# VHH binders against F-box protein At4g00755, part 19

Target 1, 377 residues: F-box protein At4g00755, of Arabidopsis thaliana (Mouse-ear cress) (q8lg03)
Amino acid sequence: MDFVNNLDTDTSLSILSCLDDPSDIVRASAVSRSWRQFVVKYSLSKNLCLKLFHQLSNVDHIIETSNDRNGESSEAGSSSLMDTRLLEKEHRAFALLARGCMSSPIESCIADAIRASSTDNYPVESILNTLEKRDRIGRTPSYWSSTGQHKTTVPESLLYKLIGDLCLITEVSIHPFQAYFQRGHPIYSSHYVRFRLGHEKDNSPHYNNSQDKKGEPGKSSIESNYVWTYTSQEFSMAQENRLQSFQLPEPVLCIGGYLLVEFLGRVQTQEMDGQYYICVSHVKVEGRSLAKSFRVENVDDNGKFGLKVLSYNDPKKMEEMDAEAGQDMDAEAGQSQLRNLEQLLNLLHRHPLDVVDYVWPDESDDEYAESEDEAEP
Below, E stands for the ipSAE of ESMFold2; O stands for the ipSAE of OpenDDE; V2 stands for 0.75 times the mean of E and O plus 0.25 times the DockQ between their complexes.

## First folded at step 7 (VHH; framework vhh_enristomig)

Design P4 (from A4 with D33S S56R K99T S101E; at its last look DockQ between E and O 0.03; V2 from the best seeds 0.00; counts 0 for: pae E 4.4 > 2, placed apart)
Fold by OpenDDE, look of step 7:
Structure P4 (fold): chain B 377 residues (1-377), chain A 119 residues (1-119)
Amino acid sequence: as target 1 above (377 residues)
Amino acid sequence: EVQLLESGGGEVQPGGSLRLSCAASGFTFSTYSISWYRQAPGKQREWVSTITSSGRTNYAESVKGRFTISRDNAKNTLYLQMSSLRAEDTAVYYCARVTYEGRYYFDYWGQGTLVTVKP
């Protein structure tokens, strides 16, 4: 029944606005020319995507690559023709986005480990170790460790870059490290974990200080350089030596491609110093990447951005083609080999005689908090 | 063979002082951090103090200001000077060598020496 042609506009809008799946809007646009024109005219693809992913409200404009301009002659068409072309462009982009969010394979979404809030023995206990699935490489333990703290309330965080500027994140998994070589085999977990998704601030001076080695705990608060557009609830983490999966309440569209993992409430003390540590052997992020279809451009101070369409090809077919091209196996294997080599080099640079002088954290930072509560009588 | 041998334990009154010694052998003592531990009857072992190879010291909050850890590298000996002793300080005291395998851990322990604080 062609209700779009037989019903009034308001009734037709009311019916089509009841569609909760973006794929159904795309299917509706494929029914007939009249249905497509209706879906395009009323921006139904955009409106549904905005309803599902409120972060898309910050899309300022859509950018298409010139190659997908089939020969539409540059004739200065009337304002009405320009408006129709803009609406068609929006429909194509948001229909592709909807398709990507529904059909892109679920994969690991971490591209790189950026920074830890602290690291005890850098580079041996670096955040880079959390990219390894195993808690051991050969005979060597593989984990990130925080610095020691006397207070259990001092949080820690791990910052990751995602594989795309647009990623639909569904699950984060954390593997607390068990120190099997310590007495009692302690597990250095936290009580809770929380996740934030967001983007880098444009005005962050790229301190091109080339000397900030990837993974060095710089004193600059990780929070100062990023805008977090999503913050999860706190999830309880078990004190268990296993990969623990935390399902987000709903799929979250990350714009800008950064994830912060926050660890709240320290649990385990180290016997040598009585301080609380957090140690993590592996972090996994699962979701759908739109990196082959979209790029984010020119994020302004208000969080508005350009949505660049890279290709209108089916993301799934592009991944199948890349998988057939065999290129992905060598890159992961090469990066894993490079990481193993860096870890081996870091192990070999462990001169057995370098008694890692235990650097006690300087007690100096606790003095500032007590002074303010002298309330005047 | 690596050996650690504690001595100097005994009975002392509350508020009294005692000096423990740990004689090390079978390794280059000066290149290792060494710690004191104690275990009270029916309690878990607890860390007391550590001295690094460079001579930096740290203490458990329960003994801070009362105990002093020191080392004599020429004698391969670790010391623990205990003052203002309390009944709760009653324990077997152990010295342990610190090593590193990703995290710090103790690879060798002494047999311990008993300290008893009695009124």
Scores: ipSAE 0.500, ipTM 0.807, lowest interface PAE 1.1, mean pLDDT 84
Fold by ESMFold2, look of step 7:
Structure P4 (fold): chain B 377 residues (1-377), chain A 119 residues (1-119)
Amino acid sequence: as target 1 above (377 residues)
Amino acid sequence: EVQLLESGGGEVQPGGSLRLSCAASGFTFSTYSISWYRQAPGKQREWVSTITSSGRTNYAESVKGRFTISRDNAKNTLYLQMSSLRAEDTAVYYCARVTYEGRYYFDYWGQGTLVTVKP
């Protein structure tokens, strides 16, 4: 039945503009041709995405891989027909985006560890070690360490590249490092942690230039090379040797594919030199990457960008994910989209279950002062 | 055989300058990151500075602004220019080679050269 035709246009718009769920807009567009035309005409998919993800206000235009330059030759190719084709293009792109935020797999979203603000024993105690879940490999400890500081107010940061230019981030997890080989087995966490999401200013494929200089290069600096479009609250970090998960208040769409983890407030001194350090054994980021469906192009100085659609075949990926999860695939399309929503909502539920407490042996001072050879496991 | 040989140590007055060298042989010097470490009597080895194969430099806070690490790939030699020396800089200074096998670690160390800053 076509309920839109039984109501005047202003009343129908009021009713449909109150929809809060992307699945409802998809279902509305599938009810009848009249409802699809209404959803497209009044940009309901686009407006819902903008309401859910403020960062999408910076989308300047939509680029489709196959049809971007073709246009459509028609007898009426100006104001009215062009508006209709633009609205359909936007509908397709934003409907896919909403669907991708529901159906893309929940996974670790870190593609690469880029840079730390400082590194002790460089490069051995580098940010690369934070990609390893274990805090040791054989007898060799695995952690990133800042350099020492006498002031507790000197922050530290870790910079990561995410998988793809468009990622929906829900949770960041940090494992502070406990120095099991030092007297007292101190834990080198910070008082607070804060997360930033954003993009690279120059869009260069390589940040490592041909020749480095003495000290920190100016254009390789985190402050000079990145724009942060989202900054979280400061989260309190416990002085505990366990993976600590920090749920964002709401899922955040990262445009540009970079994550900065900031450590604020030093807590623990090293006995040997009396200086404060921050050490981290693992960083994990979970969310949904949209890399298979979208790219971000031409980010300008004002943060405006082109949203490039790579493929509209997202249902095939969802069917593959359902098969991997052991779910039955013989269901209405709306049922599959509902299951993907449940996966998104369950990400918060998994947050407490991803926490693992390590139990470390109590080591004597003699074991730290005299390096003993212990058998590798 | 990989070898790292430090030289240039000696006695110096507070506020003085000294330049250490580390001659490398037995490997392709230009492709490795190399570090300076120091060890004062009765203390553990302390990291001083690292220079990467691409020439990027990093310093411990205790020496930043006073020490400069550099390399000459044509001579297979690592340098440490030390200025504004203090009594606390008295130590044996070592160079160490960084290697990568799934992760970074130090695989070869020199024998050290003694720097003494008079009280």
Scores: ipSAE 0.274, ipTM 0.739, lowest interface PAE 4.4, mean pLDDT 76
ESMFold2 (binder alone), look of step 7: mean pLDDT 83; pTM 0.827

Design Q1 (from A1 with S103Y Y104T; at its last look DockQ between E and O 0.04; V2 from the best seeds 0.00; counts 0 for: pae E 18.2 > 2, placed apart)
Fold by OpenDDE, look of step 7:
Structure Q1 (fold): chain B 377 residues (1-377), chain A 119 residues (1-119)
Amino acid sequence: as target 1 above (377 residues)
Amino acid sequence: EVQLLESGGGEVQPGGSLRLSCAASGFTFSTYDISWYRQAPGKQREWVSTITSSGSTNYAESVKGRFTISRDNAKNTLYLQMSSLRAEDTAVYYCARVKYRGYTYFDYWGQGTLVTVKP
C-alpha cells in the first residue's frame, strides 16, 4: 500500500518521522519515485541525521565534486528548480553520511599525536610513545610522562589528530604506565579521565612553526587554538597496568578531527622527588571514519562549515578495495616499522655517537667438522 | 655508601662565570651517566644537563651554549662550567646519578649548591 500517495502530507510525515535509523530513510527513498520525491522534498535524511548528530546543525552548505554533476545543465532554471536541485544534493549527501555512520568498519581513529600539556624528558618520554601499544620497545620503556607536580589537582592533557575530518567516535582506551624499573613498580595513573572532541580554530595561524618538533610540549594552553564541540563526563581510571576502555554514552560525530584526553587528579608520587606524575603507555580511539567520503571545508568563527562530498561510492566497498589492495602491504607492520624507525631516528639523533654497533654476532656457522675418525683396521 | 657532594656555588654578577663540582664516592663513577638539575625558589626542579658514561653530553635549551658539563673519571668528579650567567639561573644546583639511561630516573642525589646571580 503506497501510503505516501494515499495519505495526506502531514500523516505521511508523521509516519516517516518515526524512522530512527538513517538506513530506513534511505530504504524508504528507494521504494518508489514518489517516496523518493517525498523524502527529498521534506529533507527527511537531513532531519534524521541532525537529530542523531546535533553537530551537523553547523553544516552551512554541501559541496559536490564536479564529476558527479553529470546532469546539472547550467541553465538558469526557475527558483523552484534550483530549490529542487539543492534538496536533491542534500538528500544524496546526508544519505551517504547516514550509510557511512552505520556501515563503515570500527577502526583505530588516531592519525597522529600532536601535543602534550607537559613532558618530563622530551623526546624520550614523548606523547609519540602513546601511539605504540607496547609499554616497551626491545629493552627500552615506551611511555609518555608529564612533568612532576606537588599538587594532585594539576591536570594534564594529550592532543591527537584523528584519521578524518568526520569520525564517529565510540570508545577511548588508556593504558597507564607501570614503571617496572622503579622500586615498588608504581603505576602513574590519574583518578579520572575526560575526553573532548572538536576542531582547530580558523584564525589559528598554522604555526607551521616547522620548528615545533612533533610531540614537543607547547607553552601555550592547548585549549586556546581549538573549539571543543563535545566534552564527555569524567570517567574513573583504575591504578592498574592494563588498557582501560571508556565507552562514550553515545557515538559522537567529531567534526574537524581532534581529540583531547584530559587527566584529572594525580595518584602516584615518584620516590626520589616526592612529586606526582602521570604516565601513559598507550592511547587508543575507536570509531568509524568518514574520511573517504567527506571533508570539512571553511569552518567559520561560529563553527559553521562546508560539507564536501569526496565520493558517493559505498564506504564499505572502498574499504574492501583498500583491504584487498593492502593485503600485500602489511600496513600495520609498515606503520609500526615507520614509527619504530622514527623512534630509532629520534634515539639516534639524540645520541649520534652511541650507535652501539650492535654487531649482530655473525652466526658463525660452526661447521661442526665431523672429524671422521678413520678407525684404522 | 653512594655519595654525591656538590660544591662551587656562590654569588656572581650577570654575565659572570662559575664552575660547579660534584664529588662522587661509593660507586664506579666512570660507568654511570650523571646529570645536573636545578631548583629555583618557588619553582619546580628542572633538568640542566647530562653526561653519559661514554662522554656524550646533552643540555636543556635554556642553558645550551652557555653551560658545559664535563667529568674527570680519575677524580670521580662531575663539573658544570657556567658562563654568561643570568638572573634566571639563580637556583640550587644538584647532581644526580642516572639509574636508567634516557629516563628521568635517578637513584642518588647530592645536597645541592646555591648559585645566586644578582647585580
Scores: ipSAE 0.006, ipTM 0.293, lowest interface PAE 10.4, mean pLDDT 80
Fold by ESMFold2, look of step 7:
Structure Q1 (fold): chain B 377 residues (1-377), chain A 119 residues (1-119)
Amino acid sequence: as target 1 above (377 residues)
Amino acid sequence: EVQLLESGGGEVQPGGSLRLSCAASGFTFSTYDISWYRQAPGKQREWVSTITSSGSTNYAESVKGRFTISRDNAKNTLYLQMSSLRAEDTAVYYCARVKYRGYTYFDYWGQGTLVTVKP
């Protein structure tokens, strides 16, 4: 039965407002024409997304790359017709966003390692090594190392490019490096770690000017080239040789596609020079990428931007998917709701469900190590 | 046989410019990242710049804005345009083929070309 047609507006709104999952509002819009019109008219998909992700308050407009193909009408129509087209466009974009937040797999979101604030023995001990899970490949160690410092207060940072302009980030995991080849097997972690998410101002020119300015030794050109729209709390790091997962308090939309990992408070000196180092064998960022569906365009000085829809630019295609979803309500709704619930639980948890059993493959081979040295001249 | 042959070194006054070349042979040049390194007398070898197979560039902080790396895949040649040279840039400059195995390292090196910036 179609409840919206048979109920008054206040009762229908009360019933629909009980939906907890953004995907449930999307599915409700597919049940019938009257339910869809109700969801669109009251902007239920948009408003729920804005409630869940405050960063979306900076969306200025929706861009669809195929809207010109539909023969976009001039301003000959009435104001209510133009309002209807705006509401339909917003519904399509935010319904797609809600689906992406619930249905996209949790994955590693790092596309590239950009630079470190310092690197010892570059490029051998560079940030690129942090993309490898293992702290050694055969007999060769794999880690990033800072340069040495006599003061414990000099921070370090690692800058990464994410796989898309919009990524819903849930956790960051860091594996400090234990120098298994040094006496005492020291661990070169930091006291704290902090995460920043944001976008690039310019790709190169401002970075070139960093050497002419007087600044704090711990400040880098990285801060002058990026705008950080999210900064996490400081998380305590354990001085332990394991992958340590830092669940964000709430999932965070990264707009612009950059992550900065800051290491605060040096802990361990190297015996040979008495200087403090920070060394990391692996960095992992988990979340849901929306890169296949969305791109961010035209970020202005106020942080406002255009949300470009890539995957569903054709309104006919979106309409067909809405009709298909509604017709499968008995079986598909049950399966879709179960899948969305599992993804929602993973998204909302502070600790990773799938990471607790992470094993470093080379460390399990310690008893199988070769007994004879294979030194090269 | 993989070969990397540097050329273009010489003496220059402070503030001057030089262009280094590295001719590559014995491998598919276009598919490799290639780097410049340098070693001053009595110091460790230090990285200068890298250009990826896709053409992306990266520079050491000490040379950023003064040096430009480029490649010509049709000629199998790597270039380093050096400007605003200083006494501290005096070193033997090497080109090196980059290889990745969970970390960056270099498996083939040139013989080097000497750059001398007079004090």
Scores: ipSAE 0.000, ipTM 0.148, lowest interface PAE 18.2, mean pLDDT 72
ESMFold2 (binder alone), look of step 7: mean pLDDT 83; pTM 0.835

Design Q2 (from A1 with S103L Y104E; at its last look DockQ between E and O 0.31; V2 from the best seeds 0.00; counts 0 for: pae E 6.3 > 2)
Fold by ESMFold2, look of step 7:
Structure Q2 (fold): chain B 377 residues (1-377), chain A 119 residues (1-119)
Amino acid sequence: as target 1 above (377 residues)
Amino acid sequence: EVQLLESGGGEVQPGGSLRLSCAASGFTFSTYDISWYRQAPGKQREWVSTITSSGSTNYAESVKGRFTISRDNAKNTLYLQMSSLRAEDTAVYYCARVKYRGLEYFDYWGQGTLVTVKP
């Protein structure tokens, strides 16, 4: 029985607009042909997505890889067939987006470490080390280090590329570095951490032709090249040697695929030079990636963009296929091993002297210091 | 292979002066940052001063204005000129080579030279 046909439009719209759950919209569209037609006609899937993620207001059009792409580019006029095809296209895309945001598996969302605001001893102590869970590889410490500062108020930041143009981010985790080789085993955290999500500015060929190397410090201004559509509260960071997890108040849809981690308030000086440092051994970002379903294209001067649909396959179905291949159960472990090997190969290629030093004993500062402290010369 | 040899310690009256030396061998001295540390009886070692390979200096607050660190790269020697000495400066003084990996890391220490300030 089709109750939508028995109610006036204003009453039906009022009732259906109260649905807050993407699953309820999907269920309503499956009830009957008339309910599906109503959901499509009044853009209920699109409106729900906009209610949940205001960042989607910048979507100008939907791009598909079929004949429908040509139809969206032509001014075929105001025919009822063209309007119906546009609404159906929007419904398919936003329904898929809503399903992905509710049903895609939680996974690690960092694809690359891009740049730090400063890096001591580049490239050895670069942002690339933050992708590794361990605080050492062999006997070599693994962490990113800022340069030293005399003032506690100088911030630092780390910039990452996410695994897709659309990621629903839920949690960021930071592991501050404890310098196990220094007297007192100091921890070089910050007082606060803050997260920003956004996209590269304009995406024009002019802006995309940057010559910056992966992980190089400060070559391009981060503020000049990126637009941040979300900025979190400041989270208090503990002076503790553990992975610290910061749950966002609500999940945030990142469109454009960039994360900035800002460290605010320096805490710990290095004894030898009296300067404040911030050092991080690991950064992890968790969320639901829509990378297999969507890509962002054609960003214009107004910040409007096209949302390209790569596949209409059910995100949960794709997760099942990946799980059968074994990738989801051990994906983080396998990616960690690959990053570890890549870090070692980079050291071998960039620092021939470092390779020689690495194969010789590299005793920790604590072991060497304690041995000398027992003898009174 | 790497050796650091301190000298110049001794007994001195309060307000007096001493000059410590640290002779380095077995490595390219001019490319390393070198530090002075001290250890008073019954206490842990504490940092005193560092001089970088480029000649920049830094000092612990307790000795700032009284001690001067310097280096002679031609002689592979580190110096600490101490003036206005106080009883609390009594300690064994060590030089240490900095192995640079971002955060400061020490891989070699000298045997130390004793400085005693008694009235």
Scores: ipSAE 0.016, ipTM 0.398, lowest interface PAE 6.3, mean pLDDT 76
Fold by OpenDDE, look of step 7:
Structure Q2 (fold): chain B 377 residues (1-377), chain A 119 residues (1-119)
Amino acid sequence: as target 1 above (377 residues)
Amino acid sequence: EVQLLESGGGEVQPGGSLRLSCAASGFTFSTYDISWYRQAPGKQREWVSTITSSGSTNYAESVKGRFTISRDNAKNTLYLQMSSLRAEDTAVYYCARVKYRGLEYFDYWGQGTLVTVKP
């Protein structure tokens, strides 16, 4: 039964507005020509996406690449035809966005480490080390370290660039660093962690990346150059040497592709100076990237932006094709190799005398000789 | 060449006092943090005390209130005044130049001086 043709417009809108999944709206648009026209005319795909992802309210316009314009003859059609074309363009874009949010594989979403709020020994204890999964490379510890503080309330932060301008983030994982080379093997965790997602401010002076070395501790102004569109709750972090996963209460659409990890409440003092430090061996961000489908353009001072559609291909199929094409050379492996090379170069630039012989305490196998007390009869 | 030379070690009775010295040369002593370490026979090397370039001091809990670290920048010398010495304080004492605080990295060590606390 084609209820769209048989029911009044308000009743049909009421029925279709009960759909909570954008993919169902897309499916509804595929039922018939009349259903598609109804979904397009009333912007149902857009309206549902805006309801689920309020950050999309800042979409000012949609930009399509010229290759998909095969059918638009430049005839100056009536205002009504232009409006219909705009609504069709909107439906295609938001239908693709909905598909991407639901079907794109869950993957690591960190592209790069941008800046730490502080670094004790740059570049040795840089934020770049948090991109390594291991807490050591060979015999060298791999971690980021804050500067020392006397007050436990001084926060720290790590800023990351995500792999896409649009990413649906689901989980962040943090591995506090255990200083196995220090007496007592202290774990330099924080009491809490908090996450922010957002974009760079347009008028932020492009810090000519030429002067600020990658990973250099930013002055307190890191927060001033970014707009945070999402701030999570505070998550309790255990003082444990393990990767700890923090699931967001709901998937969050990041627009602009930046993540800030905030560390709140210092826990561990260093013995030598009595100051509190935070140290992290690894940070992982998991979610769905829309980087193959969308780009954000022309973010204005009000946070309004153009949504550029790069391709209407299924994001999942594109990833499968890239995986089959072997062009997924692990950008992570290449970046990990470059990072390993940079770490190796930084290690090699360590004077050969700077080989801290970390005397690994020989785990003397204390063979507990079970003294069999021979109970004399 | 950077050099650190410890002196003042010896034998002392329990409850006694001893003052160690570390003579530094070959670098700008006043700009570095300097630490004392000790190593008892059959034990790992342990941190004892640090004095920063700014004159801030810190001590291991085992020596707090008994030991005092100080420096004379004009003489390029580090000191450790030890009081109320115990048998457990028996060790070779080393001075070390701190290069990186976060890594507890020391780029130069002295040869050490032996302190023996026995009845």
Scores: ipSAE 0.030, ipTM 0.468, lowest interface PAE 4.2, mean pLDDT 81
ESMFold2 (binder alone), look of step 7: mean pLDDT 82; pTM 0.821

